VH-VL binders against RNA-binding protein 12B-A (Rbm12b1). Designs and how they scored, part 7

Target 1, 77 residues: RNA-binding protein 12B-A (Rbm12b1), of Mus musculus (Mouse) (q80yr9r283to359)
Amino acid sequence: FYVHLKNLSLNTNKRDLRNLFRDTDLTNDQIKFVYKDERRTRYAFVMFKNQKDYNTALGLHKTVLQYRPVLIDPVSR

## First folded at step 15 (VH-VL)

Design q4 (from p3 with heavy chain S54N)
Fold by ESMFold2, fold request of step 20:
Structure q4 (fold): chain C 77 residues (1-77), chain A 119 residues (1-119), chain B 112 residues (1-112)
Amino acid sequence: as target 1 above (77 residues)
Amino acid sequence: QVQLVQSGAEVKKPGASVKVSCKGSGYTFTDYYMHWVRQAPGQRLEWIGEINPNSGWTKYNQKFKGRVTLTVDISASTAYMELSSLRSEDTAVYYCARDEGYYDAFDIWGQGTLVTVSS
Amino acid sequence: DVVMTQSPLSLPVTPGEPASISCRSSQSLVYSDDNTYLNWYLQKPGQSPQLLIYGVSNRFSGVPDRFSGSGSGTDFTLKISRVEAEDVGVYYCMQGTRYPYTFGQGTKVEIK
């Protein structure tokens, strides 16, 4: 169960994302920031181990994190 | 009102170094990559390099390898570009530019700093 | 390096007429994320460059709708549906797909 996070601040780290998704069972290895070559982007992928957590995450779409509304979209395999 | 304000024009002799500053205001300085671009008189724009103000990560155009150093002072919201071993062909207007973060497009530019290298 | 080639290099235009500027890259500008990192800038006389179009066809905020971008792969076009006096200056395409980022030679648009 994967979601695509968009519009992240370059200041956002994995702890910030765990706090955003605090109502889920999320660990650092489930979070992957996206790089273009060696350059960090405003994107990340997050894997959730069950449907409940996945639906919880999608419900946080457009939540403001570090002055940016985070876009959360579903991803197919 | 997002703005990038650069330091004033400089005149240098061959072999010297120059350090140009770029102060950002009206936005979260560490949330955007900063790029440096130059334009010699009548010539196309030329990318010099970029810096991530949050982490300090840099990438340089190989053309300038060994001569360019990009740094930031987060507390002053200011980026710096230092170019060493100046030559007459380094005479150009130097710009800082903010990267919007999606298509690596430069959405805000400084006013430019003329650096003249002559004997 | 990816070579960006613009044509024409000089484009005299009568106000009210359309204008079209071509930009060709030596390699495809489509990155592995399926995005095309092709952007357009205008440098008006005595000014810094300003962003017009990003990601091939997206108009930057505040840019008049008479400007449009199109293209794919290696061939891109910037169009001005009806040129106005304020549109004079040098237009540059830029690629951000591959380091080093590179610009075209510029197309100088001027009133006849």
Scores: ipSAE 0.647, ipTM 0.911, lowest interface PAE 1.4, mean pLDDT 94
Fold by OpenDDE, last read:
Structure q4 (fold): chain C 77 residues (1-77), chain A 119 residues (1-119), chain B 112 residues (1-112)
Amino acid sequence: as target 1 above (77 residues)
Amino acid sequence: QVQLVQSGAEVKKPGASVKVSCKGSGYTFTDYYMHWVRQAPGQRLEWIGEINPNSGWTKYNQKFKGRVTLTVDISASTAYMELSSLRSEDTAVYYCARDEGYYDAFDIWGQGTLVTVSS
Amino acid sequence: DVVMTQSPLSLPVTPGEPASISCRSSQSLVYSDDNTYLNWYLQKPGQSPQLLIYGVSNRFSGVPDRFSGSGSGTDFTLKISRVEAEDVGVYYCMQGTRYPYTFGQGTKVEIK
């Protein structure tokens, strides 16, 4: 179960994302920031281990994190 | 209002160094890459490099062969560009520009700083 | 380095008439993420550059809809449907797909 995070602040780290998704079972290895070469982008992918957490994450769409509403889109496989 | 305000014009001798400042206001300074671009008289815009104010990560145009140093003072919301071993061909208007974070587009520009290098 | 070539370099235009500027890159600007990092800037006389179009075809906030960008791969175009006096200046394309970022020579748009 993957989600695509968009509009992330450059100040956002994995701890911040785990705090955002605090009602889920999320560890650092489930979070992957997207880079353009070595350049950190405003995107990340997060993998959830179960449907419940996945749904919880989707429900947090547009939650403000570091002054930016985080866009959370489902990723189809 | 979001804006970038740069330091004043500089006149330098060949071989000297110059350090231009760029103060950001109206936005979260550490949340945007800062680029530096220069424009010599009658020449095209030339990309110098970029810095991530949050992490300190930098990327330089190798054309400058290590003569450029980009730094930031987060507490002052200020970015700096230092160019050493100045040459006459370094005479140009130097701009700082904020990167919006999408398509690496520069959405806010400083007013420019003229650096004149002459013997 | 990616070479950006604009055409024409000088473009005199009658107010109300359309204008078209070409920008060609020496190699494809499509990045591995499938995005094309091609942006357009306008530098009005005595001013700093300002963003017009980002990502080939997206108008920046506040940019009139008479401006449009198009293209793909190595060939890009900026169009002004009806040139106005305030559109005078030098237009630059810029690629951010590969380091170092590079600009075109600039196209000077003037009123006839």
Scores: ipSAE 0.897, ipTM 0.961, lowest interface PAE 0.5, mean pLDDT 96
Fold by ESMFold2, fold request of step 20:
Structure q4 (fold): chain C 77 residues (1-77), chain A 119 residues (1-119), chain B 112 residues (1-112)
Amino acid sequence: as target 1 above (77 residues)
Amino acid sequence: QVQLVQSGAEVKKPGASVKVSCKGSGYTFTDYYMHWVRQAPGQRLEWIGEINPNSGWTKYNQKFKGRVTLTVDISASTAYMELSSLRSEDTAVYYCARDEGYYDAFDIWGQGTLVTVSS
Amino acid sequence: DVVMTQSPLSLPVTPGEPASISCRSSQSLVYSDDNTYLNWYLQKPGQSPQLLIYGVSNRFSGVPDRFSGSGSGTDFTLKISRVEAEDVGVYYCMQGTRYPYTFGQGTKVEIK
């Protein structure tokens, strides 16, 4: 169960994402920031262990984090 | 109003160093990469390097590696480019430019700083 | 380094007529994320460069719709459907796909 996070601030860290998804069972190894070569992008992938947490995460689409509305889209795996 | 304001023109001798400042205002300074680009008289634009103001991560054009250092002062929302061991061919207008972060496009540019290197 | 080649280098135009500027890269500008990091800038006389087109074909905010970008891979084009006096200046393409980022030589557009 994967979601694609878009429009992240460069200030966002894994702790910020755990707090955003605090109603889910999320650990740091489930969070992967996307890089272009060695530079950080505004994208990340997050894996959820079950459908309940995945649906909870999708429901947070456009929540403002670090002054940016975070886009949360489903991803096939 | 998003703006990048650079320090004034510099005249230097060969072998000296120059440090150009670029103050950002009207936006969250640490949320955007900052780039430096130069333009020698009558020449094309040349990319010098970039810095992530939040982490301090840098990438340099290898042409300048060893002579250029990019830094930031987050509390002042200011980026700096220092170029050492100046040569006459370093005479150029130096620009800072903000990277929006999706296509590595430079959406906001400073006004430019003329650096003249002469005997 | 990726070499960016523009044509023509000088483009005198009559107001109201179309203009077209070519940009070719020595290597494909498609990155592994399937995005093409090709951008266009205009440097008006006495000014800093300003962004016109990003990601090949997307107009930056406030850019008139007479400007359009197209192309893929290694061949790209900027078009101005009807040149106006305010469009004079030097146009640059830039690639952001591979370090170091590189610019074309510039195309000077001027009223004849």
Scores: ipSAE 0.670, ipTM 0.913, lowest interface PAE 1.1, mean pLDDT 94
Fold by ESMFold2, last read:
Structure q4 (fold): chain C 77 residues (1-77), chain A 119 residues (1-119), chain B 112 residues (1-112)
Amino acid sequence: as target 1 above (77 residues)
Amino acid sequence: QVQLVQSGAEVKKPGASVKVSCKGSGYTFTDYYMHWVRQAPGQRLEWIGEINPNSGWTKYNQKFKGRVTLTVDISASTAYMELSSLRSEDTAVYYCARDEGYYDAFDIWGQGTLVTVSS
Amino acid sequence: DVVMTQSPLSLPVTPGEPASISCRSSQSLVYSDDNTYLNWYLQKPGQSPQLLIYGVSNRFSGVPDRFSGSGSGTDFTLKISRVEAEDVGVYYCMQGTRYPYTFGQGTKVEIK
């Protein structure tokens, strides 16, 4: 179960994402920031182990994190 | 509100170095890549390189290999471009530009800094 | 390096008439994320460049709707539906798909 995070601040780290998704069972291994070649982008993928956590994460769509509303889309890997 | 303010014009001799500053205000400095672009008289715009102010990651145009260094001072919200071993053909207006991060488009530009390299 | 070629290089225009600027790249500008990193800037006399169009066709905030961008792959166009006196300056296309980022030669738009 994967979600595509968009519009992330370049300041956002994995701890920030674990805090955003604190109502889920999320570890750093489940978080991958997206790069264009070597350049970090404003995108990430997050894998959730079960549908309940996945649905919880989707419900946080447009939550502001570090001055940016984070867009959370359902996507396959 | 959002602006980039650059240091003043410089006159240098061949072989010298120049360091141009670019102070950002009105936004979170570490949330945006900073680019440097130059324009020699009558010539097209030329990309020099970019820096991630948060991590310090840089990418340079290989044309300037070994001569350009990009740095930031996060506490001062200021980016710097240093160009060494100056040649007459380095005479140009140097711009800093903020990257909004979607299509690598430069949405805010500094006012430009004229660097003149002459004997 | 990706070569960006603009046409025409000089474009005298009567106010109220349309203008069209071509930009062609030596390689496709579509990146593996399916985005096309082609942007347009205007440099008015004595000023820094300003962003007009990003991602081929998206107008930047505050840019009048008389400006539009189109194209795909290697062939792109900027159109001004009715040129105004404030539109004079040099127009540049830029690609951000591959390092180093490169600009076209510029198209100087001026009033006849």
Scores: ipSAE 0.652, ipTM 0.913, lowest interface PAE 1.3, mean pLDDT 93
Fold by OpenDDE, last read:
Structure q4 (fold): chain C 77 residues (1-77), chain A 119 residues (1-119), chain B 112 residues (1-112)
Amino acid sequence: as target 1 above (77 residues)
Amino acid sequence: QVQLVQSGAEVKKPGASVKVSCKGSGYTFTDYYMHWVRQAPGQRLEWIGEINPNSGWTKYNQKFKGRVTLTVDISASTAYMELSSLRSEDTAVYYCARDEGYYDAFDIWGQGTLVTVSS
Amino acid sequence: DVVMTQSPLSLPVTPGEPASISCRSSQSLVYSDDNTYLNWYLQKPGQSPQLLIYGVSNRFSGVPDRFSGSGSGTDFTLKISRVEAEDVGVYYCMQGTRYPYTFGQGTKVEIK
């Protein structure tokens, strides 16, 4: 179960995301920031291990993190 | 209001170094990449490099062969571009520009800093 | 480096008439994420460049809808439906798909 996070602050780290998804069983290895070459982008992918956590994550769409609403989209693959 | 304010014009001798500052205000300084672009008289805009103010990560145009150093002072919300071993062809208006974060577009530009290199 | 080639380099326009500027890249500007990092800037006389269009066709906030961007791959176009006096300046396309970022030569739009 994958979600695509968009509009992330450059200040956002994995700990911040784990805190955002604190009601899920999320570890750092499930989070992957997207890079354009070596450049950190405002995107990340998060893999959840179960449907419940996945649904929880989707429910947090547009939650503000570091002054930016985090866009959370489901990933089909 | 979001703005970038750069330091004043510089006049340097060949071989010297120049350090231009760019102070950001009205936004979270560490949340946006800062780019540097220059424009020599009658020439096209030329990308110099970029820096991630939060991580300190930098990317440089290899054309400058290591003569450029980008730094930031987070506490002062200020980005710096230092160009060493100045040459006459380095004479240009230097701009800092904020990357809005999508499509690597520069949405906010400084007013420019004229750097003149002459003997 | 990706070479950006604009045409024309000089574009005299009568107020109210449309204008079209072409920008060609020496390589495809489609990145692996399927985005195209092609942006347009306007530098009015005596001013800093300002963003007009980002990502080929997205109009930046505050930019009049007279401006539009289009294109794909290696060929891009900036259009001004009705040129106004305030549109005078040099227009630049810029690619951010590959390092180093590169700009076109610029197209100087003047009132005829």
Scores: ipSAE 0.897, ipTM 0.961, lowest interface PAE 0.5, mean pLDDT 96
Fold by ESMFold2, fold request of step 20:
Structure q4 (fold): chain C 77 residues (1-77), chain A 119 residues (1-119), chain B 112 residues (1-112)
Amino acid sequence: as target 1 above (77 residues)
Amino acid sequence: QVQLVQSGAEVKKPGASVKVSCKGSGYTFTDYYMHWVRQAPGQRLEWIGEINPNSGWTKYNQKFKGRVTLTVDISASTAYMELSSLRSEDTAVYYCARDEGYYDAFDIWGQGTLVTVSS
Amino acid sequence: DVVMTQSPLSLPVTPGEPASISCRSSQSLVYSDDNTYLNWYLQKPGQSPQLLIYGVSNRFSGVPDRFSGSGSGTDFTLKISRVEAEDVGVYYCMQGTRYPYTFGQGTKVEIK
């Protein structure tokens, strides 16, 4: 169960994402920031181990994190 | 209002160094890559490099390897470009430009800093 | 380095007429994420460049509808449907797909 995070601040780290998704069982190894070559982008993928956590995460779509509404889209992978 | 304001014009002799400043205001300075681009008289724009103000990560155009250093002072919301071992072909207007972060497009530009290298 | 080639390099135009600018790259600008990092800038006389079009065809905020971008792969076009006096200046395409980022030679649009 993957979600695609978009519009992340370059200041966002894995701790910030764990706090955003605090109502889920999320660990750092489930979070992968997307890079273009060596350059950090505003995208990340997060894997959730069950449907409940995945649906909880999708419900946070457009939550503001560090002055940016985070877009959270489903991924079929 | 989002602005990038650069330091004033400079005249340098060959072999010297120049350090151009670029102060950002009206936005979260560490949330955007900062790029440096130059334009010699009558020539196209030329990319020099970029810096992530949050982490200090840099990428340079290999053409300038060993001569250019990009830095930031986060507390002052200011980026710096230092170019060393100046030569006549370095005479140009130097711009800082903010990267919008999606297509590596430069959405805000400084006013430019003319650097003249002459004997 | 990816070479960006614009044509024409000089484009005299009568106000109200259309203008079309070609930009070709020496390599495909499609990155592995399926995005095309091709952007257009206008440098008006005595000014810094300003962003017009990003990602081939997206107008930047505040850019009039008369500006449009199109193309794919290695071949891209900027169109101005009806040129206005404020549109004069030098137009540049830029690629951000591969380091170093590179610009075209510029196309000078001027009133004839």
Scores: ipSAE 0.661, ipTM 0.914, lowest interface PAE 1.3, mean pLDDT 94

Design q4 (from p3 with heavy chain S54N)
Fold by OpenDDE, fold request of step 20:
Structure q4 (fold): chain C 77 residues (1-77), chain A 119 residues (1-119), chain B 112 residues (1-112)
Amino acid sequence: as target 1 above (77 residues)
Amino acid sequence: QVQLVQSGAEVKKPGASVKVSCKGSGYTFTDYYMHWVRQAPGQRLEWIGEINPNSGWTKYNQKFKGRVTLTVDISASTAYMELSSLRSEDTAVYYCARDEGYYDAFDIWGQGTLVTVSS
Amino acid sequence: DVVMTQSPLSLPVTPGEPASISCRSSQSLVYSDDNTYLNWYLQKPGQSPQLLIYGVSNRFSGVPDRFSGSGSGTDFTLKISRVEAEDVGVYYCMQGTRYPYTFGQGTKVEIK
């Protein structure tokens, strides 16, 4: 189960995302920031281990994190 | 209001160094890449490099062959561009520009800093 | 480096008439993420450049709808449906797909 995070602050780190998804079982290795070459982008992918956590994540769509509403889209891998 | 304010004009001798400052205000300074672009008389805009104010990551135009150093002072919300071993060809207006984070577009520009290199 | 070529370099226009500026890249500007990092800027006389269009066809906030961008791959166009006096200046296309970022030569738009 994967989600695509958009509109992330450059200040956002994996700990911040784990805090956002605190009601899920999420570890750092399940979070991957997207880079354009070597450049950090405002995007990330997060893998959840079960449907419940995945649904929880989707429900947090547009939650404000570090002054930016986080857009959370489902992805079909 | 979001704005970038640059330091004043500089006059330098060949071989010297110049350091231009760019102060951001009205936004979270560390949340946007800062680019530097110059414009020589009668020439097209030329990209110098960029910096991530949060991480300190930089990318430089290799044309400058290591003469450019980009830095930031987060506490002062200020970005700096230092150009060493100045040449007459470095005479130009230097701009800092904020990258809004999508399509690498520069949505806010400083007013520009004229750097004149002459013997 | 990606070479950006604009045409024409000088564009005199009668007020109310349309204007069209071409921008060609020496290689495709489509990045591996399927985005095209092509932006347009306007530098009015005595001012700093300002963003007009980002990502080929998106108008930046506050930009009048008489401005439009289009294109794909290596060929891009900026159009002004009805040129006004305030549109005078030099227009630049810029690619951010590959390092180093590069600009076109600029197109100087003037009122006849």
Scores: ipSAE 0.897, ipTM 0.961, lowest interface PAE 0.5, mean pLDDT 96
Fold by OpenDDE, look of step 15:
Order: C-alpha cells, then structure tokens, then sequence
Structure q4 (fold): chain C 77 residues (1-77), chain A 119 residues (1-119), chain B 112 residues (1-112)
C-alpha cells in the first residue's frame, strides 16, 4: 500500500512524517523522498504494511506540516 | 510581502574576491532553494549555482571551476555568493533568485548587485 | 551544456498586435519524470527578471492571460495575444532539465 506525498517542505524529515502518521506503524525505511538528480523535491512515497494504516494515511490529506498542507494521493497497486 | 534584498555594488581588482549577500523575508527561508544568476553587459543570463538553505547542499556550474562558494546564514535568512580569483569577465549584475519548488522556476528575484572587476 | 536558442532577438511590435517568440533547445527538455522544465522570464528595462511561464505553459500568479506558452521536446513558443506598452523588455527562456541550467539569448520586445 503506497501513498504519494506532495507539497512537502524542504524542512520535512522522516521523523516529521512518522509523527504525521503517528497512528500507523511506520518506520524510516518505509519512507522515500523523491530527488531530481541530487536535489530533494517536495515529493515522497510512503509504503504502509496494511490497509488500515493506508486508510488512516489517506485521511490525513491536507494536514499542515511545516506550514504546508500535505497532499496525500493513493498510488495504484 | 516576499522579497529578496541584495548587498550593494562592488568594485574589485582582478584576482580579488567578492561576497554578495541576499536576504530573504516574508517566507520560510529554509523552505526554498536559492539560485544565483549573473548577467554581463550584452550577454545572456548565466546560471551560477544553487543551494538548499536547510541542508546546505549545493550545485555549481562547472564553468566557474571551483571559484564560487554558496553559503547561508539561517539565523539571518541570508544567502551568500562568493566568487574568487576575479577576472574582468566576471563584471556583471549578480542576482539571487528563489526557487518556487516546481519546474525549478525562479519566482522571486533580488534587485541585483553590480560587480565591476577592473585594473 | 544545453544550448537555448531564441528567435527573433529583436521584436518591434505595434501596440495591440500579437507577438511570438521561439525558443529551441539543443536537447530534449523532457526529464525522466515526464516533466518539461522550461520557463519564461521577462526583464523590463532597469528591473530584475520576473517569472512569466513555468513548465512550458503555466502562467505564474498575476501574469495576464494575454501571455501563453506552448511547445514540447525541443521547440517552445511564448505568445502575447496583444502587446501592451508594459510588455516592453527582454524575454528569456530557461531550461531546468539538465545541469547547468541555461538561458536563451533573450528577445527584446519594443514598441514601434
């Protein structure tokens, strides 16, 4: 189960995302920031281990993180 | 109001170094890449490099062969561009520009800093 | 480096008339993420450049709808449906697909 995170602050780190998804079982290795060559973008992918956590994550769409609403889109299987 | 304010004009001798500052205000300084671009008289805009103020990551135009150093002072919301071993060819207006974050577009520009290199 | 070539370099226009500027890249500007990092800037006399179009065809906030961008791959166009006096300046295309980022020569738009 994957979600695509958009509009992330450059200040956002994996710990911040784990805090955002605190009601899920999420570890750092399940989070992948997207890079354009070497530069970090405002995008990330997060893999959840079960449907429940996945649904929880989708429910947090537009939650503000570091002054930016985080856009959370489902990724097709 | 989002704006970038640069330091004043500089006059330097060949071989010297110049350090231009760019202060950001009205936004979260560490949340946007900062680019540096110069414009020599009668020449096209030339990209110098970029810096991630949060991580300190930098990317340089290799044309400058290590003469450029980009830094930031987060506490002062200020970016710096230092150019060493100045040449007459380095005479130009230097701009700092904020990266909008999408399509690597520069949405906010400083007013420019004229750097004149002459013997 | 990717070479950006604009044409024409000088463009005198009568107010109310349309204008068209071409920008060609020496390599495709399509990145591996399928985005095209082609932007347009306007530098009015005595001012800093300002963003007009990003990602080939997206108007930046506050940019009048008389400005439009189009193109794909290596060929891009900026159009002004009806030129106004405030549109005078030098227009630059810029690619951000590959390092180093590079600009076109600029197109100077003037009123006849």
Amino acid sequence: as target 1 above (77 residues)
Amino acid sequence: QVQLVQSGAEVKKPGASVKVSCKGSGYTFTDYYMHWVRQAPGQRLEWIGEINPNSGWTKYNQKFKGRVTLTVDISASTAYMELSSLRSEDTAVYYCARDEGYYDAFDIWGQGTLVTVSS
Amino acid sequence: DVVMTQSPLSLPVTPGEPASISCRSSQSLVYSDDNTYLNWYLQKPGQSPQLLIYGVSNRFSGVPDRFSGSGSGTDFTLKISRVEAEDVGVYYCMQGTRYPYTFGQGTKVEIK
Scores: ipSAE 0.896, ipTM 0.961, lowest interface PAE 0.5, mean pLDDT 96

## First folded at step 18 (VH-VL)

Design t2 (from q3 with light chain Y31W)
Fold by OpenDDE, look of step 18:
Structure t2 (fold): chain C 77 residues (1-77), chain A 119 residues (1-119), chain B 112 residues (1-112)
Amino acid sequence: as target 1 above (77 residues)
Amino acid sequence: QVQLVQSGAEVKKPGASVKVSCKGSGYTFTDYYMHWVRQAPGQRLEWIGEINPSSGWTKYNQKFKGRVTLTVDISASTAYMELSSLRSEDTAVYYCARDEGYYDAFDIWGQGTLVTVSS
Amino acid sequence: DVVMTQSPLSLPVTPGEPASISCRSSQSLVWSDDNTYLNWYLQKPGQSPQLLIYGVSNRFSGVPDRFSGSGSGTDFTLKISRVEAEDVGVYYCMQGTRWPYTFGQGTKVEIK
């Protein structure tokens, strides 16, 4: 189960995202920031281990994190 | 409200160094990449490099062969561009420009700083 | 480096008439993320450049709808449906797909 995070602050780190998704079972290795070459982008992918956590994550769409609403989209596989 | 204010004009001799400042206000300074671009008389705009104020990551145009150093002072919301071993060809207006993070577009520009290099 | 070539370099226009500027890149500007990092700027006389279009066809905030951008791959166009006096200046295309970022030569738009 994957979600695509958009509109992330450049200040956002994996700990911040784990805090955002604190009601889920999430570890650092499940979070992947997207880079343009070596350049950090405002995007990330997060893998959840079960449907419940995935649904919880989707429910946090537009939650403000570091002054930016985090856009959370489902990833089709 | 969002703006970039650069330091004043500089006059330098060949071989000297110049350090231009760019102060950001009205936004979270560490949340946007800062680019530096110059414009020599009658020449096209030329990209110098960029810095991530949050991480300190930098990317430079290799044309400058290590003569450029980009830094930031987060506490002052200020970006700096230092160019060493100045040449007459370095005479130009230097701009700082904010990158909003999508399509690497520069949405806010400083007013420019004229750097004149002459013997 | 990616070479950006604009045409024409000088564009005299009668107010109310349309204008079109071409920008070509020496290689495709499509990045691995399928985005095209092609932006347009306007530098009015005595001023700093200002963003007009980003990502080929997106108008920046506050930019009049008479401005439009189009294109793909290596060929891009900026169009002004009805040129106004305030549109005078030098227009630049810029690619942000590959380092170093590079600009076109600029197109000087003037009123006849």
Scores: ipSAE 0.884, ipTM 0.958, lowest interface PAE 0.5, mean pLDDT 96
Fold by ESMFold2, look of step 18:
Structure t2 (fold): chain C 77 residues (1-77), chain A 119 residues (1-119), chain B 112 residues (1-112)
Amino acid sequence: as target 1 above (77 residues)
Amino acid sequence: QVQLVQSGAEVKKPGASVKVSCKGSGYTFTDYYMHWVRQAPGQRLEWIGEINPSSGWTKYNQKFKGRVTLTVDISASTAYMELSSLRSEDTAVYYCARDEGYYDAFDIWGQGTLVTVSS
Amino acid sequence: DVVMTQSPLSLPVTPGEPASISCRSSQSLVWSDDNTYLNWYLQKPGQSPQLLIYGVSNRFSGVPDRFSGSGSGTDFTLKISRVEAEDVGVYYCMQGTRWPYTFGQGTKVEIK
C-alpha cells in the first residue's frame, strides 16, 4: 500500500514523516524520498503494511508540515 | 516581500578570488535551492551551480570544476559563491537565484554583482 | 550539455501586435517523471531576469494573460498576444532537465 507525498519542505526528514504518521506503524525503511538524479525533490513515497494505516495516512491529506500543506495521494504497487 | 540582496561590485586581478554574498529575506531560506548564474558582456546566461541550504549539498557546472565553491550561512540566511583563479573571461554580472522547487525555475533573482577581472 | 537555440535573436514589434519566440533544445526536455523542465525569463533593460513561464506553459504569479507558452519534447514557443511597451527586453528560454542547466541565446524584443 503506497502513498505519494507531494509538496514537502526540503527540511523534511524521515523523523518528521514518522511524527506526521504517528498513528501508524511506520519505520524509516518504509519511507523513500524522491530524487531527480542526486537532487532531492519535494516528493516521497511511503509504504504501509496494512489498509488501516494506509487509510489513516490518506486522511492526513493537506496537513501542514513545515509551512507546507502535504498532498497525499494513493498509489498501487 | 521575498528578496535576494547581493554584495557590491568587485574589481580583481587575474589569479585572485572573489566571494559574492546573497542574503535572502521574506521566506524560509532552507526550503529552497539557491542557484548562481552569470552573464558576461554580449553572452548568454550561464549556470554556475546550486546548493541545498538545508543539507549543504551542491552541484557545479563542470566548466568551473575546481574553481567554484558554494556555501551558506543558515543563521544569516546568506549564500556565498567563491570563484578562484580568476581570468579576464570571468568578467560578468553574477546573480543568485532562488529555485521555486518544481520545474527548477528561478522565481526570485538577486540584483546582480559585477565582477571585473583585469590587469 | 543541452544546447538551447532561440529564434529570432532580434524581434522588432509593433505595439498591439502579436509576437512569437521559438526555442529548440538539442535533447528532449521531458524527464522520467513526465515533466518538461522548460522555463522562460524576461530581462528588462537594466534589470535582473524575471520568471515568466515555468514547465512549458504555466504563467508565474503576476504575469499578464497575454503571455503564453506551448510546445513539447524539443520544440517550444513563447507568445505575446498583444505586445505592450513594458514587454521590451531580452527573452530567454532555459532547460532544467539535465545538468548543467542551460539558456538560449536570448531574443531581444524592441518596439519599432
Scores: ipSAE 0.683, ipTM 0.911, lowest interface PAE 1.1, mean pLDDT 93

